# VHH binders against p19838r805to892, part 22

Target 1, 88 residues: p19838r805to892
Amino acid sequence: QGDMKQLAEDVKLQLYKLLEIPDPDKNWATLAQKLGLGILNNAFRLSPAPSKTLMDNYEVSGGTVRELVEALRQMGYTEAIEVIQAAS
Key: E = the ipSAE of ESMFold2; O = the ipSAE of OpenDDE; V2 = 0.75 times the mean of E and O plus 0.25 times the DockQ between their complexes.

## First folded at step 21 (VHH; framework vhh_8k46_1)

Design j5 (at its last look DockQ between E and O 0.73; V2 from the best seeds 0.77)
Fold by ESMFold2, look of step 21:
Structure j5 (fold): chain B 88 residues (1-88), chain A 121 residues (1-121)
Amino acid sequence: as target 1 above (88 residues)
Amino acid sequence: AVQLQASGGGFVQPGGSLRLSCAASGFTFSSYIMAWFRQAPGKEREFVSSISGSGDYTYYADSVKGRFTISRDNSKNTVYLQMNSLRAEDTATYYCAAKPDNTYESRYDYWGQGTQVTVSS
């Protein structure tokens, strides 16, 4: 069960860019750890699009937008939260 | 001055095999993810495979999984692509690329000139 397809594609594209930065508080590797997917970080790193690969894995695992926002809140990533909330 | 030199391309019949090499210089080879991309005429460049700096982890596009094997020899600063069970759809220019193995960005910093693979009977 999950609801990630409720996020518009342009919102997801914005999130990918926000997560592909060197800041250890705001990168996709830290988000993966918060979502319980950290064991897959080597696969994400080697994929052609790490943030997309992470997000796709989260979605097929039944991840929810609520849990995504909570993980981003735990990271203190308010800009990413605002992107999700402004589009919903 | 970074250089990536791909070689080993050629003409082969369907079902055949080729082994590509990419010799690297100008950076600490073992600290970089190496990848192969390919581009056929009129098509977008597409990802084929990648390998971590240590060589311990690999990743493959679905279209080549089970047929292609990426490897590297860090003592020779060289990455390889073993291509088996080749098909006409594998015809393309194959490019090697490199990015630091500690980046969170998706883009590759360095690109080779490519080597032509042609699969035809």
Scores: ipSAE 0.726, ipTM 0.888, lowest interface PAE 0.7, mean pLDDT 93
Fold by OpenDDE, look of step 21:
Structure j5 (fold): chain B 88 residues (1-88), chain A 121 residues (1-121)
Amino acid sequence: as target 1 above (88 residues)
Amino acid sequence: AVQLQASGGGFVQPGGSLRLSCAASGFTFSSYIMAWFRQAPGKEREFVSSISGSGDYTYYADSVKGRFTISRDNSKNTVYLQMNSLRAEDTATYYCAAKPDNTYESRYDYWGQGTQVTVSS
């Protein structure tokens, strides 16, 4: 089981916002691919908050904060990593 | 010009059914995600349901799962919302909206005029 519960709600909210910007290299869809959930992107796109839906599914699937940070690092999304690290 | 014209609203008793329709024009309908939103007096607008351009994928708010069904007919440029087992809390103005099926943004580009749904005994 993952440890996404370690992230405070306000941290998650900040991440949601960072992942819904119009940057194809730094959005929820790219993150989903890095996390192995890219096959669900068509479904995520239909949700009112794709980044939240992604992270909820990631948590339910047993994802870890460590793997999340690694995925964000591969994306070069330093700002998102800093949000997580500042709260840890 | 882009147009979204909703219809089918009305008054029903709890447990009743309604079917909303939204006729679209002015854009490539099959390339757009269609969605329904609703807003009750004094409350924020909330997402109800959406459907992909091809109709292969659908999404529902938890509050309407199992009761509402979204569908579309691309040959008629129309999206539908079948609402069954209606409750008082479903009372709201319902809006049809559209956004490109290839976008990663959550915002919708086009909005129609609302149709009123009132569920009351």
Scores: ipSAE 0.836, ipTM 0.929, lowest interface PAE 0.4, mean pLDDT 95
ESMFold2 (binder alone), look of step 21: mean pLDDT 84; pTM 0.835

Design j6 (at its last read DockQ between E and O 0.94; V2 from the best seeds 0.85)
Fold by OpenDDE, last read:
Structure j6 (fold): chain B 88 residues (1-88), chain A 121 residues (1-121)
Amino acid sequence: as target 1 above (88 residues)
Amino acid sequence: AVQLQASGGGFVQPGGSLRLSCAASGFTFSSYIMAWFRQAPGKEREFVSSISGSGDYTYYADSVKGRFTISRDNSKNTVYLQMNSLRAEDTATYYCAAKPDDTYQSRYDYWGQGTQVTVSS
């Protein structure tokens, strides 16, 4: 629940897929806003993998798994939380 | 019917320049992100550059930053890729692609036929 490096790559891949769906409330852009990175959404959108670009930037900024889970909870994205918790 | 027609490919020496064009039709051009991808023999297709519908924002792969410039002319429904300081590793088939500006997905909905770029001495 600390360093983002603790999340396995397969878990991240699952999260990327969950965050790139046509749901206005459950997507990478909403998550970025919850994590305080919403100002970068235009850049994320243009990147080849928006969710991955977001998560990479989040990690570089010192974000934690605990804060990620909290943001997902605020979004009501229980499926994404379960993916993280199942791997813990 | 949606169409993306790329042109401008060819043979150049290292250090040379090329300008690719992609003419679009069949969709509201200004509402789509346009992108360039490339695929070299034996390698996976890789992202090169993208540009927002309005043209206000651009994104580049690290391998082409400072050398390539993406632009668009919405009045002509065309996206361009200016390629300068070309290297042998830029040799590939280049593809134009489009996805809606308002989508959250990473995949592109529309793809054009490739145009070959060969950089060789």
Scores: ipSAE 0.847, ipTM 0.940, lowest interface PAE 0.5, mean pLDDT 95
Fold by ESMFold2, look of step 21:
Structure j6 (fold): chain B 88 residues (1-88), chain A 121 residues (1-121)
Amino acid sequence: as target 1 above (88 residues)
Amino acid sequence: AVQLQASGGGFVQPGGSLRLSCAASGFTFSSYIMAWFRQAPGKEREFVSSISGSGDYTYYADSVKGRFTISRDNSKNTVYLQMNSLRAEDTATYYCAAKPDDTYQSRYDYWGQGTQVTVSS
């Protein structure tokens, strides 16, 4: 049972941009691995919006905002965490 | 100079088939994701399908899944879209596009001029 709908759409849009930078550690593919969705990375990569596709799959799978923040901490992605926490 | 040249469009009855081609030059074709997008009059451009640089992985919009097949021939620098069971709502200008297969970006860097597909009785 997830709570990702609590995250505002404008926060999600900011996160998508932050996850599509050319950084080997701070990207949607690394986040997918941390969230247990790494086996879908080829699908995410080929979708028209990789970060959104990842986040939609995470939400449908029952993912929580708390687990998302923990994954971002493991990535060292402070800016992404701040975007989420400033909105909560 | 990069060129993406789409062809194979035309007029077809509902239930018919067409095969689109997009010939590419000016970049390392096998290192790029290739995709098809379409735009009908009065609508926003929408994603149709994409294929990885190697050709091993594909992705389809829900509206075309099971009816359209994307493929590529890296020896000919060409991507294809086989369109079966065509419907009136498939009427659009179809564009091919390319982006590097080694980035995290959503945007496509190169775009063709498009080919018209018209499905009508």
Scores: ipSAE 0.800, ipTM 0.913, lowest interface PAE 0.5, mean pLDDT 93
ESMFold2 (binder alone), look of step 21: mean pLDDT 85; pTM 0.842
OpenDDE, look of step 21: ipSAE 0.820; ipTM 0.925
ESMFold2, fold request of step 23: ipSAE 0.774, 0.792, 0.789; ipTM 0.903, 0.908, 0.908
ESMFold2 (binder alone), fold request of step 23: mean pLDDT 85, 85, 85; pTM 0.847, 0.845, 0.841
OpenDDE, fold request of step 23: ipSAE 0.826, 0.835, 0.845; ipTM 0.930, 0.935, 0.939
ESMFold2, last read: ipSAE 0.749, 0.768, 0.795; ipTM 0.894, 0.902, 0.908
ESMFold2 (binder alone), last read: mean pLDDT 85, 85, 85; pTM 0.844, 0.847, 0.842
OpenDDE, last read: ipSAE 0.830, 0.828; ipTM 0.932, 0.930

## First folded at step 22 (VHH; framework vhh_8k46_1)

Design l1 (at its last look DockQ between E and O 0.80; V2 from the best seeds 0.81)
Fold by OpenDDE, look of step 22:
Structure l1 (fold): chain B 88 residues (1-88), chain A 121 residues (1-121)
Amino acid sequence: as target 1 above (88 residues)
Amino acid sequence: AVQLQASGGGFVQPGGSLRLSCAASGFTFSSYIMAWFRQAPGKEREFVSSISGSGDYTYYADSVKGRFTISRDNSKNTVYLQMNSLRAEDTATYYCAAKPDDTYQSYYDYWGQGTQVTVSS
């Protein structure tokens, strides 16, 4: 899986919701760390939608869907992976 | 009890300036992200700006970047919004809000009363 731009908007919206849940292990901040963007977590936290801001920055930085899925696997976030896989 | 009291709203002409203030009480101010939101009639509430507990980090909506400046004085438990180069589309009721700086939540726990800003020639 390649360009993040290929993910449909509804898939992204589902991911945003999953990453905003109050789970200490399954949230946008943990994902940011897995993706190497953890240094930006202070900025993401200040944004109105941290999960979206993370994903937008990840996309702009050239992140891939494959790497996203791998990060989610490391988090054990099966539900988020399924959302992506169902759309592919 | 938690209180957020916003002030400083008013009528200004396009290109004018206003400075909003929000006085907070009832919680550890420096441990909270403070934010400004606004809502125009018939529109959804939108994020304007936020500032970290220490004041070291700020965030702005694209629509206000370069024109608005958020700041805080933790010794006064107050957050400010300096609004310059105001436009008609900035007309809205502005709200102050707070959320913990040590959480990852997107929602804000505390909300103040709105202060009206009207930009019109």
Scores: ipSAE 0.830, ipTM 0.931, lowest interface PAE 0.5, mean pLDDT 95
Fold by ESMFold2, look of step 22:
Structure l1 (fold): chain B 88 residues (1-88), chain A 121 residues (1-121)
Amino acid sequence: as target 1 above (88 residues)
Amino acid sequence: AVQLQASGGGFVQPGGSLRLSCAASGFTFSSYIMAWFRQAPGKEREFVSSISGSGDYTYYADSVKGRFTISRDNSKNTVYLQMNSLRAEDTATYYCAAKPDDTYQSYYDYWGQGTQVTVSS
């Protein structure tokens, strides 16, 4: 079902950095809400790597790259979408 | 100026216990996530545990779950790490660290000098 393994590790690392900036709209907590994982935001916040913890949970839950891109589009996060699309 | 002063380290035999303390000053303590990291000789620094500014939520590395307990006392600006059932692999310098609880960053802004924990027969 899920296809997050299609994203190379270096692409994921770029995404983590993009989601950890001090932006109220373009951050991992907002992405978690869009992906239906917002209830886990306290755990993500306290983990050593919030974006990675979010993405690992999303991947284990069977998440898809298509849904990830759509969530980023809803956030207006074109730079993050471009990182994913450049790798494909 | 920000200060994080870690203490409570020492020498202990396997199976023993230690309690670390980290006294904080120079920032609004209750607004910060506090964490413990450790670094063994020749290894990279690794995450141990963290606690939210309010103290309501905690997080633990898998290697310490069930043996270590993080806590805080916001009236004393102090975070603690109770370490039970200590093993040789717990030998390290333990560092406390702080980052704002209202940020999205992964990195910690403030770091203490560390306290040495040595577990050996």
Scores: ipSAE 0.802, ipTM 0.911, lowest interface PAE 0.5, mean pLDDT 94
ESMFold2 (binder alone), look of step 22: mean pLDDT 87; pTM 0.863

Design l2 (at its last look DockQ between E and O 0.82; V2 from the best seeds 0.81)
Fold by OpenDDE, look of step 22:
Order: C-alpha cells, then sequence, then structure tokens
Structure l2 (fold): chain B 88 residues (1-88), chain A 121 residues (1-121)
C-alpha cells in the first residue's frame, strides 16, 4: 500500500462518502488535520467536494496509503480502514 | 422563507463580460458560503465558484480561474460573479446556491432559479 494513485476509483468514492458524514470525529476536516493539511481546510470547505479535494491534495503532496490508514486509525474510523483494506 | 434570486444573464460575444448577481433573503447571509454553479444542455451541473461567509476566502473551478471573480456584499445580502473573457463553453444556465459556513457538508441547502448566459458570435 503505497501510492494513492493505486487505489481504485470506487474505493476513493467510498472513502469520500464516509468522510462527509456529519461526525465531529470522523470527517474530512479531522482527517486533513491528521494528515498535516489542516491549513487548507478553508479551501476544502469551499470546494464542491471537500473530501475529494482533500484526498487529491494529499495524493499530489506525495501522501501514501499507509499514512492515510494510520491517520484513519488515529481517528478510530474502522469502517474507512476496512474499505481500503478490502481493496488490497 | 428563503429566497435566492439570480440576475445578470444574457447574450454576449466571445471575449465579452457579464456580471451576475444573486440576492438572498430568509437566512443569516454572512453565515453562509455562497456559490455559483452552471449547467449546459446535455451536461451535468458543475461547480463554478464559492466564497466564504466573511468573503475572505474564495474557490474557483480550474475552467474559470483567472477569468471569473466571485465577491459578496453582506450589507446587501448579495453575491456576485464577474465573468470576463467569456468563451463559448461558458454558455450555461447559472445557479446561485448557499450552504452553512464552518460546516463539513458538501451539499447546498438553498438553490435559486437559474439565469441564462449565452456566449456566441
Amino acid sequence: as target 1 above (88 residues)
Amino acid sequence: AVQLQASGGGFVQPGGSLRLSCAASGFTFSSYIMAWFRQAPGKEREFVSSISGSGDYTYYADSVKGRFTISRDNSKNTVYLQMNSLRAEDTATYYCAAKPDRTYQSYYDYWGQGTQVTVSS
């Protein structure tokens, strides 16, 4: 689990949906902070799809699937982790 | 009742300019992100631009960066879209939309009626 581009599009779409759930602890903004991209949350919020914009920026910045899973683990977002692991 | 009333659409030649306005009522305007969307015939509705409640932050689709400018006047409860260097592909029905600022939702709570923009020689 390395490059984010290796994740299938359907997996990413599932993740987008999970990250846009109105949970104060399990949302795209919290994930952005865990990934060190919280300074961009204003931009993400204003984008048409915050979770997608986050993940696109994460990928462009060289983020890895492993680091993504770790961030999700810190959030306790087991369902999101399972989506990624099921595709591996 | 919430209302979003867009205006300013029309016919313009390529390279021309238009300024759209959207007057809002029925909600605390400064607490909402305002956005512009557009939909061309046979195409899906696409995001154009958005602006934060305070007006301090803006976001643009790549296709309109450098050509369109979104702004707002909270004293008038109005959001604007200045469209310069218009292209044929900008032809669409433009919609104003609003969603609460400082939230995590991606969907917009309120939508106005569209205003037609036609760019043609």
Scores: ipSAE 0.854, ipTM 0.944, lowest interface PAE 0.5, mean pLDDT 95
Fold by ESMFold2, look of step 22:
Structure l2 (fold): chain B 88 residues (1-88), chain A 121 residues (1-121)
Amino acid sequence: as target 1 above (88 residues)
Amino acid sequence: AVQLQASGGGFVQPGGSLRLSCAASGFTFSSYIMAWFRQAPGKEREFVSSISGSGDYTYYADSVKGRFTISRDNSKNTVYLQMNSLRAEDTATYYCAAKPDRTYQSYYDYWGQGTQVTVSS
C-alpha cells in the first residue's frame, strides 16, 4: 500500500538533515503533525534520530511519497520537495 | 567550561545491578535532553536511553528496555542510569551526553569521558 521504498536511502538521509534545522516551520515536528503522527512527537524528540524515527513510522504505517510531498508543500518546504523530485 | 563527569561503573556478575551517575556543569541543565550511550571496543557507539529536560519523558533502546531506568535530579544537575539484570553484552564504556531540549537536531553537543562497566562471571 505504501511506496516509501521508492525513495533511495541517500534521498532519505538528505531529508533527515533538512528536517533537523532550527526552523520553527521546516522541521520534523511540523512534518509529523502534517502526516497525522504529531501525537508521537515526544517519542520522536527523545529518539536518537528524530527524523528517521518519524519517517520509519510513516513508512511502516503505509505512508506514500505523494502524501509526503503534499505535506512538505503545505509547510512551504521547497528545498525538501526538490530533493525528492530530483532523485525520483 | 562544560563538564560531564560519569561515574559508578565497575565489575559485576551477570544478573547484577549498577547505578551510573553523570554530574553536569557549565550549562542550564534543565534545558537539555540528557542521554546515555555505550561503546565496546571495536564496536559502534550506540544509544542506550534519554530523558527530557524536565524529566517527564524518557526513551530506551529496545535492548535495555525493562532492565535500565534513566532518571535525573535537576537540583543536583545529575542524570542517572539504573542498570538491572546485567548481561555480558552490556559490557562497555558508558558515556553521558547532552543536547538542547526542544531543538530538532539529532546530534549531541556535549559528551562525558565515560565510565567502564564490565559484566563477567
Scores: ipSAE 0.760, ipTM 0.895, lowest interface PAE 0.6, mean pLDDT 93
ESMFold2 (binder alone), look of step 22: mean pLDDT 87; pTM 0.870

Design l3 (at its last look DockQ between E and O 0.68; V2 from the best seeds 0.74)
Fold by OpenDDE, look of step 22:
Structure l3 (fold): chain B 88 residues (1-88), chain A 121 residues (1-121)
Amino acid sequence: as target 1 above (88 residues)
Amino acid sequence: AVQLQASGGGFVQPGGSLRLSCAASGFTFSSYIMAWFRQAPGKEREFVSSISGSGDYTYYADSVKGRFTISRDNSKNTVYLQMNSLRAEDTATYYCAAKPDKTYQSRYDYWGQGTQVTVSS
């Protein structure tokens, strides 16, 4: 299984907040696509917290922090990357 | 003007059933996710259930799975919440909400007035 479980809860909470902002390029739906989970976006959208639901599914599927950071880089979401790196 | 009008609340005994309705107007109903939230006194508002614009997809909070059923009739611009096997902890003011379906938006744009549900013996 992936190492997403190694991220502290406060780091995850910060990421959730960053992924819920009204930015057309920097959001949970875009991240889901980058992570190959875009087909689940309908389910995520219906959930009470799409970013959290995405991250939970990513973790359960064995996703890694490395791949998460790479996806965020592709999005140009420097602030989200910094949140993860600051916790490392 | 956008309006969401919820109804159907009331008093029931544990194990009883209620059906809530929310009539919508002022926006393209079928293009919006409709959701139910609830808030008990002294507690934060919590998500209950949501349904996609087409009605093909639904989502439920764990606390209501198997007991509540969300549905919609787009010809009537109405979303419903069938609540079965009601429990005391289901007591709350229930709110109807709407957000665009095919966006990354997480927040709900529209909120209706609450309808009170009280489950008590």
Scores: ipSAE 0.807, ipTM 0.919, lowest interface PAE 0.5, mean pLDDT 95
Fold by ESMFold2, look of step 22:
Structure l3 (fold): chain B 88 residues (1-88), chain A 121 residues (1-121)
Amino acid sequence: as target 1 above (88 residues)
Amino acid sequence: AVQLQASGGGFVQPGGSLRLSCAASGFTFSSYIMAWFRQAPGKEREFVSSISGSGDYTYYADSVKGRFTISRDNSKNTVYLQMNSLRAEDTATYYCAAKPDKTYQSRYDYWGQGTQVTVSS
């Protein structure tokens, strides 16, 4: 299960930056909730790279790119979706 | 003006212990995540540990888990790093840093001058 390795490293780096902003509709904490990882948000918050820590946990847990795009769609985060789609 | 002043460094033999302190002023201490970073000459600065504004949550780099303990005393505006079972690899300048607890950023806004820890026989 899981296919997050299909995302190139530079795409992941762009996503990390897009998620580390103050907008409550577009931050990594909201994404974590959509992905079922919200209970780890205190650990993500305290890690040196919160969005990377979130994304690494999601990948290890078997997360898929399809689920990631759907979560971003539920957030209305079209720029993040476009970054993923432009790399296809 | 924000000030972070780290102290407590020194020379210690492998297996020894040190306790670092970082005194803070110029901001509401309890509203900030406090962290320790370290940098050895010629290497990139690396994360060591962090603690939430309340002190209820902590995070550790894998290389220091079980050996280092971060704590804070909000009444003294001070964060601490208890370093046990020290190894030569722990030799570095240790910096304290601060960022607002209710943010989503990775970067730390304020940095101390650092304190030198040297672990050598």
Scores: ipSAE 0.711, ipTM 0.889, lowest interface PAE 0.7, mean pLDDT 93
ESMFold2 (binder alone), look of step 22: mean pLDDT 86; pTM 0.861

Design l4 (at its last look DockQ between E and O 0.83; V2 from the best seeds 0.83)
Fold by OpenDDE, look of step 22:
Structure l4 (fold): chain B 88 residues (1-88), chain A 121 residues (1-121)
Amino acid sequence: as target 1 above (88 residues)
Amino acid sequence: AVQLQASGGGFVQPGGSLRLSCAASGFTFSSYIMAWFRQAPGKEREFVSSISGEGDYTYYADSVKGRFTISRDNSKNTVYLQMNSLRAEDTATYYCAAKPDNTYQSYYDYWGQGTQVTVSS
């Protein structure tokens, strides 16, 4: 079972902002691929908030904070990891 | 200069239908995601629907799924919003917007003027 609900809303908001920075390696689409949700990238892109839509779907699919951090680590997105860890 | 001109708004009774149009110019239309937003008095602007540059993908807010249909005609540089089974809560000013397709940005680069939709008995 996922534990994404344990992340505070302000933490999620910070993550959304970080994931929408125009970096080819540090964006929501890359994260979606790492999390196995890349097939939904067209839907995410068309949504009003791609990063939020991604994370909402990740949560609904039973994703965990641990797996999210691991994906971010694979992306080398240290700042995003720090946001999560600072809230723990 | 970029222009987005929306039309088709008006007064309609609950259960009625309207079709909005947004004519675009000044950019490569087929390379942009087109979207509809709406804003009711005293409320924040909310997303309604979007469509990919080639029209092969669409997205809808939960509140309009099954009732609204977004489409586009790239030969006419126009995006449409067919609104069926209209409800009082659909009353709002509707806005057309555009952002580049195949990008990661969430914000829209271009916005048109609003067209008023009023659903009332």
Scores: ipSAE 0.847, ipTM 0.940, lowest interface PAE 0.5, mean pLDDT 95
Fold by ESMFold2, look of step 22:
Structure l4 (fold): chain B 88 residues (1-88), chain A 121 residues (1-121)
Amino acid sequence: as target 1 above (88 residues)
Amino acid sequence: AVQLQASGGGFVQPGGSLRLSCAASGFTFSSYIMAWFRQAPGKEREFVSSISGEGDYTYYADSVKGRFTISRDNSKNTVYLQMNSLRAEDTATYYCAAKPDNTYQSYYDYWGQGTQVTVSS
C-alpha cells in the first residue's frame, strides 16, 4: 500500500504551490503524466485545487513517496525534491 | 477593464429552480475557465462548478452533482448555472470567477460582485 500519509501537511502545501507555477515542465500536469494519472488531467485542471486533487488521487491509488520523488527527479524539479527530503 | 456581472438570483421555494447568468467583458472569454462559487453568511466561500474555455469539460462539487448544470455561450460571453432541486442549504451569494485555461494556478484572477439566491419555504 502507499505511504503518502507520512508527508506532513505543511510539506504537501509547499508542493502544491511549487506545482502551480507558470512553468511548462515543472507543474502538476507534467507530474500527473509521470505518475500515470495523466488521463485525469482535465478533471485536475477544472477542480478547485489541481495539485491537491492530483495528490489525493495518487494517494488513494496506493502511490508512494519514493515514486513521487523519482517523478520529480525526471522533471528536473530539485526544489520540490528538497522540500520532501528536508522533512524526512 | 474586466467585468463579471452575475444575475438571475432571487427567492425560490425548496425543490424549485433558478438559472444564473454571468456576463463577461474585458478578456478573451473562450480562453478562460469559468467557475461559480458561493458563500453563505458566516461561512467560507466554496467551489460550486467550473467549465473549460471551450466548454467541453465540466467539474462539480459533490454537494451539487446531479442538481446543478454549468454551461457557457462563447458567442454571448456568458456562463450559466442551472440550479434544480434547490434546498435551504443552497442559500448563498453566488459569484462567478475566471482564470486562464492555459495556466496551472489554483486561484481565479477575476471575480464578479455576486447574485443572491434565497431558498426558503
Scores: ipSAE 0.815, ipTM 0.914, lowest interface PAE 0.5, mean pLDDT 94
ESMFold2 (binder alone), look of step 22: mean pLDDT 87; pTM 0.866

Design l5 (at its last read DockQ between E and O 0.95; V2 from the best seeds 0.86)
Fold by ESMFold2, last read:
Structure l5 (fold): chain B 88 residues (1-88), chain A 121 residues (1-121)
Amino acid sequence: as target 1 above (88 residues)
Amino acid sequence: AVQLQASGGGFVQPGGSLRLSCAASGFTFSSYIMAWFRQAPGKEREFVSSISGSGDYTYYADSVKGRFTISRDNSKNTVYLQMNSLRAEDTATYYCAAKPDNTYQSAYDYWGQGTQVTVSS
């Protein structure tokens, strides 16, 4: 069902960094809300790698790259979308 | 200047207990996530546990869950790590660290010098 394993490790690492900038809209917490995982945000922020923890949870839950790109689009996060698209 | 001073390490037998303390100064303690990390010789530093600025939420590495308890006293600017059922694998230098509880970063901004914990039979 999920297809997140199709993203290369380099792509995931770039995305983690993009989600950990000091931006009130373009961050892992906002992405978690868009992906329906916002109730876990306290665990994500306390984990050693918040964006990786979010993305691992999303992948295990059967998340898709299509839904990830749509969430990023709703956030207006063009740079993050480009990182994913450049790998496809 | 920001200072984090860890203490309470020592030598202990397997199955024993230790309590670590980390005294903080130079920043608003209650606005920071506090964490413990550890590093054994020849190994990379690894995350142990963290606690939110308010103290309401905690997180533990799988390797220590159920044996270690993190806590904080914001009136004393101090974070603690109660370590029970210690094993040889817990031998390491333990470091406290701090990052603001209102950012999205993974990295910790401030680090203590560490305290040595040695578990040997």
Scores: ipSAE 0.805, ipTM 0.912, lowest interface PAE 0.5, mean pLDDT 94
Fold by OpenDDE, last read:
Structure l5 (fold): chain B 88 residues (1-88), chain A 121 residues (1-121)
Amino acid sequence: as target 1 above (88 residues)
Amino acid sequence: AVQLQASGGGFVQPGGSLRLSCAASGFTFSSYIMAWFRQAPGKEREFVSSISGSGDYTYYADSVKGRFTISRDNSKNTVYLQMNSLRAEDTATYYCAAKPDNTYQSAYDYWGQGTQVTVSS
């Protein structure tokens, strides 16, 4: 089962901000695809907080911090990885 | 200049209906997500509903699902909010907002002036 609950709320908030920038490669939609949740991107996009909606769904689906970091690594999003690692 | 002009607010009894409209100008309407927000006195502004540029996808806050319907007419540059089965807690100033359909940001770029909806017996 997932361990996303181990991430502190302030860490999640930082990730949300990093994932909602106008970068075609470093964004919540790309992350969603890496995590296997890309089919929900239209719903995420229309939600009031796309990154949070993604992360909430990822957590509910049993996602892990390890897989999240791996996805971010594949995206080359070093800054997002550092935010997670600094908290662990 | 960008303009969003909302209308259709008013006074209704619980269980009643209202239809809000928001007329947009100054940007390529069909390329923008349109959304409705609302704010009651002393409360924070909250998301109500949104619709994609093409109108193919919609999203609703849990509090309004099954009661409110968002739609748009791109030929008229207008977004609508059909509000049925209105409740006292729906009382608020309703705002129309717009952001590009291809943006990854949560914030909306454009906001209109509010239209007041009051649900009271």
Scores: ipSAE 0.866, ipTM 0.947, lowest interface PAE 0.4, mean pLDDT 96
ESMFold2, look of step 22: ipSAE 0.781; ipTM 0.905
ESMFold2 (binder alone), look of step 22: mean pLDDT 84; pTM 0.831
OpenDDE, look of step 22: ipSAE 0.827; ipTM 0.930
ESMFold2, fold request of step 23: ipSAE 0.793, 0.789, 0.787; ipTM 0.908, 0.907, 0.908
ESMFold2 (binder alone), fold request of step 23: mean pLDDT 84, 84, 84; pTM 0.834, 0.836, 0.838
OpenDDE, fold request of step 23: ipSAE 0.855, 0.847, 0.860; ipTM 0.943, 0.940, 0.944
ESMFold2, last read: ipSAE 0.801, 0.789; ipTM 0.910, 0.906
ESMFold2 (binder alone), last read: mean pLDDT 84, 84, 84; pTM 0.833, 0.834, 0.834
OpenDDE, last read: ipSAE 0.861, 0.841; ipTM 0.944, 0.938

